VH-VL binders against q9vpl3. Designs and how they scored, part 69

Target 1, 224 residues: q9vpl3
Amino acid sequence: RGKINIQRPKAPHYERARVVAVTQPKYPELPKAKSCFKTRAERTQQQQENPYNEIIAREVRNWLDHSRLVAFFHLSSITADDIFRVRVQLHKQNLHLKSYGSKIIEQAVKNTRYEAIVPLFHSNHCIVFSPDPEKTAALLRIVRRVPQMVLLGGIVEETMLSRNQLVAYAQMPGLHAVQAQLVQTLSQAPGHLIQQLQAHQNSFVQVLDVHAKNQMNEETPKST
Below, E stands for the ipSAE of ESMFold2; O stands for the ipSAE of OpenDDE; V2 stands for 0.75 times the mean of E and O plus 0.25 times the DockQ between their complexes.

## First folded at step 3 (VH-VL)

Design n10 (framework fv_fezakinumab)
Fold by ESMFold2-Fast, scan of step 3:
Structure n10 (fold): chain C 224 residues (1-224), chain A 121 residues (1-121), chain B 111 residues (1-111)
Amino acid sequence: as target 1 above (224 residues)
Amino acid sequence: QVQLVQSGAEVKKPGASVKVSCKASGYTFTDYYMHWVRQAPGQGLEWVGWINPDSGYTFYAQKFRGRVTMTRDTSISTAYMELSRLRSDDTAVYYCARDSFWDLEGYFDYWGRGTLVTVSS
Amino acid sequence: QAVLTQPPSVSGAPGQRVTISCTGSSSNIGAGYDVHWYQQLPGTAPKLLIYGNSNRPSGVPDRFSGSKSGTSASLAITGLQAEDEADYYCQSYDSSLSAWVFGGGTQLTVL
């Protein structure tokens, strides 16, 4: 069960131990146990276990604080085996696929700079974390072959970016300084950005779902 | 261009450990996963595991879990594979191989020349 | 035993066409994972020949081509030459094993 000290602030070495554990989670042996898609029962149970919500919320805050790349996705119907396949490929690139209940996300980001992301998590969702922003290109290449995962936006170097801004960032190979400048230039007010992403989410997902099903029947050649 | 240079042949007694090295050059060492593959004399290829040189995270084939350890040293762009409690059926050429940049394709684009490990009395 | 099934040997005369099959299951090729091919000349390390089912790396002649259908893949070699004598291995990923898997290898003899 582990020991929880609620009354006393944790020593710095305890916080570092948790950061290390969060950065490199153990590989799941059972794929179904680490699906982005949670059943209604699992979501309900998570809500009812209120005493542990703060512990999980603190884990989410640690992921946000120690990840220089965070990407948000809408998740359509996908099998546990398919999502495990994606998780394996992401993990090889130090990209960590996580799913948390909406109440946990809200609790984690409340009164923080990230509070504006809450509306993105009212439907099926998952989040990818990485300490390395240069992995954005690898992330986008992997997910372009997973039509069930639709990119909504993300955070790079603490800056909120739309889908198009993340794509632009990924397509700028070169000096780190140039990429950092682009991130600053492309940034928008979090409230406006999240509202725009939420408003267009469902219609965009519907259009992409039709296109993705057609794409699965017709592969685009990689070499031309 | 890209080169993977492996350590020389080794002869070990049953029960001993062997540590094979693979020095990378011609690319950014931390950008590509490194795999280890072995081939017993006259037999086919067998995957052992991979290491992420950036994070140090490893994943091993079930057959080798508990006996293999993969590490790296980013200061000298070198990956290592250590296999312990050697048996005679561990006699093989051990290759390091670079993973493709994009995991969904999962192919090994460059290979080391191999290190022969002979386990005999 | 190898997870992917290849014929142990294949032979042809110079200038002829040969095909090497690679048969998998629902947990690997049948699950949609790409198939890659490696050429191993006697006494050397394997070399990437085909990746992503049908793509050729720079320096690989267009005589080599790959295809995939259902749970199987094939490597075709046209205009056989003496330097094509080698062992050929197919590779994919297996979700049930969480591992990269290889075919048993096919020895090509040019008569």
Scores: ipSAE 0.006, ipTM 0.441, lowest interface PAE 11.8, mean pLDDT 76

Design n11 (framework fv_fezakinumab)
Fold by ESMFold2-Fast, scan of step 3:
Structure n11 (fold): chain C 224 residues (1-224), chain A 122 residues (1-122), chain B 111 residues (1-111)
Amino acid sequence: as target 1 above (224 residues)
Amino acid sequence: QVQLVQSGAEVKKPGASVKVSCKASGYTFTDYYMHWVRQAPGQGLEWVGWINPDSGYTFYAQKFRGRVTMTRDTSISTAYMELSRLRSDDTAVYYCARGLEYDFSGDYMDVWGRGTLVTVSS
Amino acid sequence: QAVLTQPPSVSGAPGQRVTISCTGSSSNIGAGYDVHWYQQLPGTAPKLLIYGNSNRPSGVPDRFSGSKSGTSASLAITGLQAEDEADYYCQSYDSSLSAWVFGGGTQLTVL
């Protein structure tokens, strides 16, 4: 028996493939209410909305593969205007703030070395991508002034780093020639680092869930 | 048995377009990506792009963007690669190949068509 | 120019062992992407020989083996036979190009 035999029945490679559309990842927007009458093309398009999740998942994988810096954040309540201002500031530093649903993240990292990070994204989250790991210091300076964004950890040169390790990495500006060596020195077994990130995230999520549930009990059910 | 059957050799003039077909059989056409790879005479393999036969989504190597279009027809399990504005350096054997997911973003190609020779000459 | 570097040729006598190297960079093999190997007999399409660094498809003799270390991979062929005379290509994925990339190819001559 060969391993090829096991690979043959595997689902289509949507999550791992590259598409032109994923060059600039976009979060799908909910369509606005329109006329009740739909054209055949519009009905066909609605049936194809499910495939968009697979395209967006491939966009996430594309961002992960193209980025030498990936930072994971918990995102507390923040207005659209506030997050937009943060996104503009980050963009000026070639830092790309993205937000994806937890199902899309799970689909994107399924069967990859990053699968263990899935629990980090069960709460409100966002991810910052950059092709330039030298921008870690700029990222942390910007985020330090945004209390709604809480750094959970990240990936630098494909090595998982905790919050403290990312801070240490950022404090060595101008050591770009040694950055890969530094990352290797700071890194531990990927499983160990992932478990540390998950433990901290689970603790935080539980605190947030308790607060949210207390707030929900105080407030009446949704209006709609 | 899994097979990929490609269309016959083509001779084109510079500036023309060529459309190569690849008919799949022996497996579920929409379950695997179809890659296109070319090989100029006496030279190595060069990846052109891929198509997802299920969704129709495509991705092309930067060198070919703007000149290549990949499509498919699921009713006859056939993939197509059209290359426009042909130049003499586009002379090559063009292969279709079935992509199998292995790890990360790196598909490998387990079944290849026999190739279609495209000659571009004046 | 190919993104992955292979020697243009290698040679050996029947029964001998040869190795073919495939050298990449931090954006492909060094980034952890797997290396796959293809054999191309004269006048034929490439055939999958090794996938995922070291796995053999059904029908490929165990005298073919693959390995990977750092930014490089190697294909080893033991017990050389006349039928092994072919071009050999390594393939990986390059994250900076967002593309599948091939080595320049190595022509194996069995003397």
Scores: ipSAE 0.005, ipTM 0.417, lowest interface PAE 17.8, mean pLDDT 75

Design n12 (framework fv_fezakinumab)
Fold by ESMFold2-Fast, scan of step 3:
Structure n12 (fold): chain C 224 residues (1-224), chain A 121 residues (1-121), chain B 111 residues (1-111)
Amino acid sequence: as target 1 above (224 residues)
Amino acid sequence: QVQLVQSGAEVKKPGASVKVSCKASGYTFTDYYMHWVRQAPGQGLEWVGWINPDSGYTFYAQKFRGRVTMTRDTSISTAYMELSRLRSDDTAVYYCARDEIYGSDFAFDIWGRGTLVTVSS
Amino acid sequence: QAVLTQPPSVSGAPGQRVTISCTGSSSNIGAGYDVHWYQQLPGTAPKLLIYGNSNRPSGVPDRFSGSKSGTSASLAITGLQAEDEADYYCQSYDSSLSAWVFGGGTQLTVL
């Protein structure tokens, strides 16, 4: 159950919709998830608080070290209600959606094998963590209903994979040995993979930019 | 029984707007996305977009962005699709179809009967 | 143009087996997204026939089956009957378009 503002009156019809969300089961192991969407001001403030950044960077490193599945996403604008629903669906599959500022990510991965992922976080982003790599298929099924989240790539069993390689992994039987063989077969040098992930992110950003400009141009004549 | 009942056929002039309705019954309206799919006479199916009836959030196919608006009224379990600046190639049957928000397969399991929109001079 | 490729027509005699193919790419079926199949009888709305690659909704006969391999999927109809004469559409999700996509449709004729 969530925090309900019992002191502020709400419309009966609105309360009915909210009941569905707040009655969703709460799991003891659910990490304190943060919104993938944050204002520039909120991100700037967090990065200026150096002691806080060190604590959160340690949290990020802990997630990276203890997760056998890590997936990176570009994130477009999304409502708080929609991201909450996505988090609930993901958590039911032991998938944990997190968002962190770029400086925190940089601090967390500095001097580690994951340092190369930093450029992926220069724009809006979020990361999904799981201790269970067999959940990759469930992750992809859930994310296809969330067009605002675009898969860039990830890490499976400490091996960096492109979007297509993660999809191939998801299609294999749930046998650990078979999946391990696939990961070894599909794996590529981290530098080459990062360039592919950055290219995909840049391509998606360009598509969003064109779309936004087209919508603005179409709306201008209507404003008359 | 679960039903999606759509508004009747419409004839519009080029440049006009059309608003099609889809009234849901027999299930919890806010538990399912409402998709809109069109089919030109003798042609295949084309996805237009979806609305989350609970949040009101919408997402449209790139081809229709700037011309389509999807809304809903939860008090009467009705979804709407408004298409503006109509062209002759917008002549089609427009279907609404539901897709379970917390489901695992994302299939369009129940469809409306369709609304024929004819755009003619 | 349709994003998923289907043959425009297929035909068979009563009692025979027919297969309808649906070919995608790395951004949709090849990306691991499930394939759904819809049956559209003349003058009617599409009806969900197969969901999640191979599952049948309640009321769909077991002579309809679906499968998926790589970037393609197929719908198999065994014991073909006259009432199977319809248009069949495959559907998946495309990650590069961020959109649900359909095949061009296949008209099944029972001879």
Scores: ipSAE 0.006, ipTM 0.466, lowest interface PAE 10.6, mean pLDDT 77

Design n14 (framework fv_fezakinumab; at its last look DockQ between E and O 0.04; V2 from the best seeds 0.00; counts 0 for: pae E 15.3 > 2, placed apart)
Fold by ESMFold2-Fast, scan of step 3:
Structure n14 (fold): chain C 224 residues (1-224), chain A 122 residues (1-122), chain B 111 residues (1-111)
Amino acid sequence: as target 1 above (224 residues)
Amino acid sequence: QVQLVQSGAEVKKPGASVKVSCKASGYTFTDYYMHWVRQAPGQGLEWVGWINPDSGYTFYAQKFRGRVTMTRDTSISTAYMELSRLRSDDTAVYYCARDFGLYDESGYFDYWGRGTLVTVSS
Amino acid sequence: QAVLTQPPSVSGAPGQRVTISCTGSSSNIGAGYDVHWYQQLPGTAPKLLIYGNSNRPSGVPDRFSGSKSGTSASLAITGLQAEDEADYYCQSYDSSLSAWVFGGGTQLTVL
């Protein structure tokens, strides 16, 4: 046994406040009157059908309004250590990985210009936000190494893009104006996004097969 | 300034094994997949496999499964390809190449090593 | 047999235009996978020339261009120069093989 060893390091209040300030994103509040969101997208607080959800839904709307890049992913089972590593890699590129419940997403976007994304969130999901659309290529390279995350589509400069359109945007040379023009050209009906989602389920199965084969190959050299 | 430096030429007997190294510099080694591609004298390019330097996970072309092993050492930013049970038709220049691709196996190889000539002869 | 089909050789005079084709199938180019092109000068490693069907990396002249339609892709070289004499390879991904695949290569001769 031995005695209970309780470590009680007392962090200065100043240092704790600074750490919180560094780790907590702050975004300017967009006046509701100037928002493209419809007021009725927020269900009346008088129903009190979990007012906590409405607070988080407002946070989601703020991320959508202040992010020039939003990417949607299907997320398979992943360890806390693995998702932490991904968050760290993304944060270095000013990419912010967030996970919200499907009901919260629906509350955030219902009756808004973003309503078409709701079907993407009927299964396990996560979202990456960034104020910098030039980071789309960095995002895709990081996520390519994470088999548990499968790209479904995104929003660039307020334009909804399928997976293939987002990949094409990311591959454009570093002229931001040319990339913006491509986004306008590639923009298509929401039906394309739904069709792409079904194709991504097949890609996900393929990724899992590759991962399983890689693990098998790592064990194959065992001889003694 | 991205550079991939490969080990020197090797001559092996049939049935032996060869291990080729590829040392990366000028970028974060663990951020990009590394591929191995070979080219027999006077022939075209043939993909051998890839390794994820971060996880160590590997995937090999069907033709090489059971004979090839890819590894890496993150402390020295070096990738390795070992090919066993060598045959005369394994004579080729073996290249390592960095995958700069974005998603869904549409990867492209933006930097290549100079190649390592492996000659298998009796 | 290479998985992607290229003509074994093409030729042109300085200043002319040449086109190199790359023909795939429904499991690779036809499945929507991007086509990339590499230039290999004699005795050297391949060099990335075109990526993502039509994009040029920094340092590649505007006279090189790529395109893709259906199950095929093409590399076009305008204003042909003596220094363009090299082997050219197309590359894509094949879902049925779960592998990167290359064309057989095209030797460009500048006469």
Scores: ipSAE 0.234, ipTM 0.622, lowest interface PAE 4.2, mean pLDDT 80
Fold by ESMFold2, look of step 4:
Structure n14 (fold): chain C 224 residues (1-224), chain A 122 residues (1-122), chain B 111 residues (1-111)
Amino acid sequence: as target 1 above (224 residues)
Amino acid sequence: QVQLVQSGAEVKKPGASVKVSCKASGYTFTDYYMHWVRQAPGQGLEWVGWINPDSGYTFYAQKFRGRVTMTRDTSISTAYMELSRLRSDDTAVYYCARDFGLYDESGYFDYWGRGTLVTVSS
Amino acid sequence: QAVLTQPPSVSGAPGQRVTISCTGSSSNIGAGYDVHWYQQLPGTAPKLLIYGNSNRPSGVPDRFSGSKSGTSASLAITGLQAEDEADYYCQSYDSSLSAWVFGGGTQLTVL
């Protein structure tokens, strides 16, 4: 019944190694037709069985607290190869592509001013985090070539921005440029000042709208 | 394309420490949990713990708490496991294995290193 | 210690069907956690064979299949071939241990 225990052969012959290599399964990978990101239904189903829920929720809070740029996307069906290429391209720009279940997002933002983002995660989605808000333009440029990712909105410098506001932010000159322009305008003659203010009224209104939204968001209760 | 390359075999005496490495390539290292699993000669697989290479957070099986330390260096996509106060029953092949869970919360190990034999002898 | 129970060995003739059971408890498989299966050829690292109870990764022949019911799971191998001779492990998560757990392994012998 028991087989004689002989020490395993030390070195298989080349022909034996060749046969073993031919008969071994290749490395496992997801099929091309199956998305490497789980669908909304699959994510919801597995969320009850995921042992990481509390840890992942805390990691999401940490990403939100330490990312100056957060962008939310609706995600259509995409192949593993395509999402891998997108993730690599984003990573080169210090942009980090993640996906989480809606219950995890809800736990992560509970008792924060970001609770309003939860409805964005009812559909299949992904999130991009970055410490570099100046990378917003690069992010939008990259995902413009990825029709499976549709921008929903984001958070920049702890301020919630709609899709249109985030796009406008990506095109806006830096704060230094705005400050420098104001100094130059104030140094000009009164007639020239009026012309400069009229030319910049659209941009100035957009900046004031962002500031007003920041002030409303900053008036929300902060955690102890 | 995905590859986990582990450091070479180690021979240690009881009471010493060992540190094994696992270098990842072909994927974004910080998007996937890394697990460590060991196998004593002629025995089954035993889970040691995991590290989230993005945050550096770790979680260890109860048997190894206080003796194991898992770390990583994201600049070279490398995970490490250090086991201290070695005993003869720590003789095993130590594998690193990638968890697909951080990406899709699945919890299965889709890629494994080839293993690092650690021998603890008197 | 093996949290999931597998038979220590199973055998079959070429072309036959073989099943390998994996029995857990209410804190792992019975709590709804998925079961995954690994094949380990002698002297090599484990390879993922089945994930999410029944899914086959690319490169795994369709003669391998998995299922889960209640507190147990099963790996079925049809059309048994000599190359299938290996050790097979089931794996799941256990909430009481807060740990990933493996079965004790099943040695498959092809006659």
Scores: ipSAE 0.000, ipTM 0.442, lowest interface PAE 15.3, mean pLDDT 76
Fold by OpenDDE, look of step 4:
Structure n14 (fold): chain C 224 residues (1-224), chain A 122 residues (1-122), chain B 111 residues (1-111)
Amino acid sequence: as target 1 above (224 residues)
Amino acid sequence: QVQLVQSGAEVKKPGASVKVSCKASGYTFTDYYMHWVRQAPGQGLEWVGWINPDSGYTFYAQKFRGRVTMTRDTSISTAYMELSRLRSDDTAVYYCARDFGLYDESGYFDYWGRGTLVTVSS
Amino acid sequence: QAVLTQPPSVSGAPGQRVTISCTGSSSNIGAGYDVHWYQQLPGTAPKLLIYGNSNRPSGVPDRFSGSKSGTSASLAITGLQAEDEADYYCQSYDSSLSAWVFGGGTQLTVL
């Protein structure tokens, strides 16, 4: 039974959150007499932050904060049926496909490290979330079969990656294999450095030896 | 409060085109898909199509492909449905309806316009 | 013809329980798509009554309930009232048609 974090209750499911937000009675604010003098700008700025948007934005933030893998996709001429099929396939791999409005995304990532993703959401897009970065390869395999989903980029381990970088990441051998390779490479590096350092020293010694030999030859008087 | 205000009733001749408008208020227009549903007199509901107001992307029911065009003007939070080559069987009340689902999911319609009667009569 | 099948009419006396069925197929309800219900009063636009098979929006009385099983869904109304006289429509999505689909509608008469 996952410890219900009472201090940070898990955000309700998106659909539930939306319903709750929409079903909350909006009590008409009593017309404060002062509202007659609010400038058009003040009236427009009072775009009542739709409590709904805030709730969804929080959800998006939660997904971003708890996901170790995030992938962004453009959707091109995809049907609801196609999306459903992909969603089911992804879900089987603990990959969560979500789609949000651009403004919601903007609100969600405002003043965060993820603000750079905002330009990606000017058309039909979807996001895939996963707690497991090792599922990147699985994600790409599934999406490759869906030509309507175009990979734009992603976030892996809090690092933003381009499309190409994400593909490269997916092709990399497991972390352990990479680590092993790194260790091997690093283990070879000192040997090379030592060789290079020794080479320079040896060259220096050779130059000195030549110099010494030349000096000795100059001091030997030609005994006529 | 969310409101969808539709244009007034239209009378058209066969072969003509009709454009119905739906002005949205009380919410961010671009954050929700807009659907169009029609209902012939004394008949059931028939889905026509949807538009993503943010991108302008549309998807139409097969029956209406080639005859229906959905557009939007984000500056005035208004969605449009144009139906061309009108027939007598196109006589119906046309509704705009907001999708409460995710953009990638088939949702439900939480808010409806009051409907626009389009009569096609020779 | 409506993709989802509903009885054309149902009637009941005040205080009674009535049930409206919605029968689909493997390409819609049976495919796992949710069923939603709408109430349409005479001369008005449809109103959301049930969403997500069994959820009630705010303002909808608890005497309305929805259920889904297999390829079918059902709307139950308990404690029938005169104000419940209306047309009721089920709605889902059909993958074979790539379309939102409705039932043919059920006229509920309160006798």
Scores: ipSAE 0.018, ipTM 0.555, lowest interface PAE 6.7, mean pLDDT 83
ESMFold2 (binder alone), look of step 4: mean pLDDT 94; pTM 0.950

Design n15 (framework fv_fezakinumab)
Fold by ESMFold2-Fast, scan of step 3:
Structure n15 (fold): chain C 224 residues (1-224), chain A 122 residues (1-122), chain B 111 residues (1-111)
Amino acid sequence: as target 1 above (224 residues)
Amino acid sequence: QVQLVQSGAEVKKPGASVKVSCKASGYTFTDYYMHWVRQAPGQGLEWVGWINPDSGYTFYAQKFRGRVTMTRDTSISTAYMELSRLRSDDTAVYYCARELTYYDSEGPFDYWGRGTLVTVSS
Amino acid sequence: QAVLTQPPSVSGAPGQRVTISCTGSSSNIGAGYDVHWYQQLPGTAPKLLIYGNSNRPSGVPDRFSGSKSGTSASLAITGLQAEDEADYYCQSYDSSLSAWVFGGGTQLTVL
């Protein structure tokens, strides 16, 4: 994130997004009788001829580099209407909910300081970005009412934080307390934080599986 | 000619671990993701996970997380799958398979090893 | 057992046409992920037969063709021959599972 003084990258306005979408190539079916075997060079040429994937990967890198708050979530099955309502609530607080495929995330962060986050995105996931780290408390209040979204951890001011550290950060009263927390986090081994985030993801996947099964069976009354 | 050569059949006791190898030849090993797929006797295909031989990154199906480990050795173009705490229902033929990617999408498995039979019995 | 649904068996006489269906959901085929097909002869590893919904690898006869519509895909085999007798599997990717998924398999019997 060396571009902290640069304004947040803007997603294309809807009219510009429409133009970009229209000009982007559709994913083509390969003609019959073409070889299915590709070399790395041929795949690289195909990637260059498909700007869609590179544009999305670049978008992810821009969001990571220009956001002072990034929060990672496990995402259970949720309807389009429900996720849209959450997105609207978050947007009112300058919080931007994004979903990207695991390969796109890996492509975006490969050989960068953010490469360590890749394991978090191998399950169903979403990310919330914001230029304003003071919105962490607002983020947590909104997602508390969305059981399908489980906080795994995040990045604040270029520092990786566990779930519990993000919750603590939301409760900090001032700049000096925030800086002390970030210094404390920076002094920890990088692998320790990733292990904690991965462990939480695995634990919450188990908890969510049980919860989802109980919710699916909730219409069967239990003896009180 | 592309070839994936797997290690020989294994017989294990419940609770043991097994490590299956898959040696690639005829292409650049680091250019293609390697997947592992198993097939219990008389049953269908079940995806286990993948490894990126270039980066070493792995991803495993939820059912196998905590029991499977995938690794590779680029110096000998060989991928490995180790499955621990074996149960009788882990008895299956385990295949390695190369993923063909195009337009950076989720691709088919274009070449398969011949399979390694792992039998778990008491 | 399987995420994608295939009929367990289909049969046909030599020279006839058979179609094998593969039904998914909104998180896989319905989400736009490609469907691939594999042929597995008894005692052998699966072999890629169709990739990217409708494309044939080199060496696969023109008798084999694939199609996709909505949440389903189909494999069509025309001019059936005895050597086509095998198990056939469809495959796609599922975004909710973040996993490659297979159909349960279809045993093709050439009468």
Scores: ipSAE 0.000, ipTM 0.408, lowest interface PAE 21.7, mean pLDDT 76

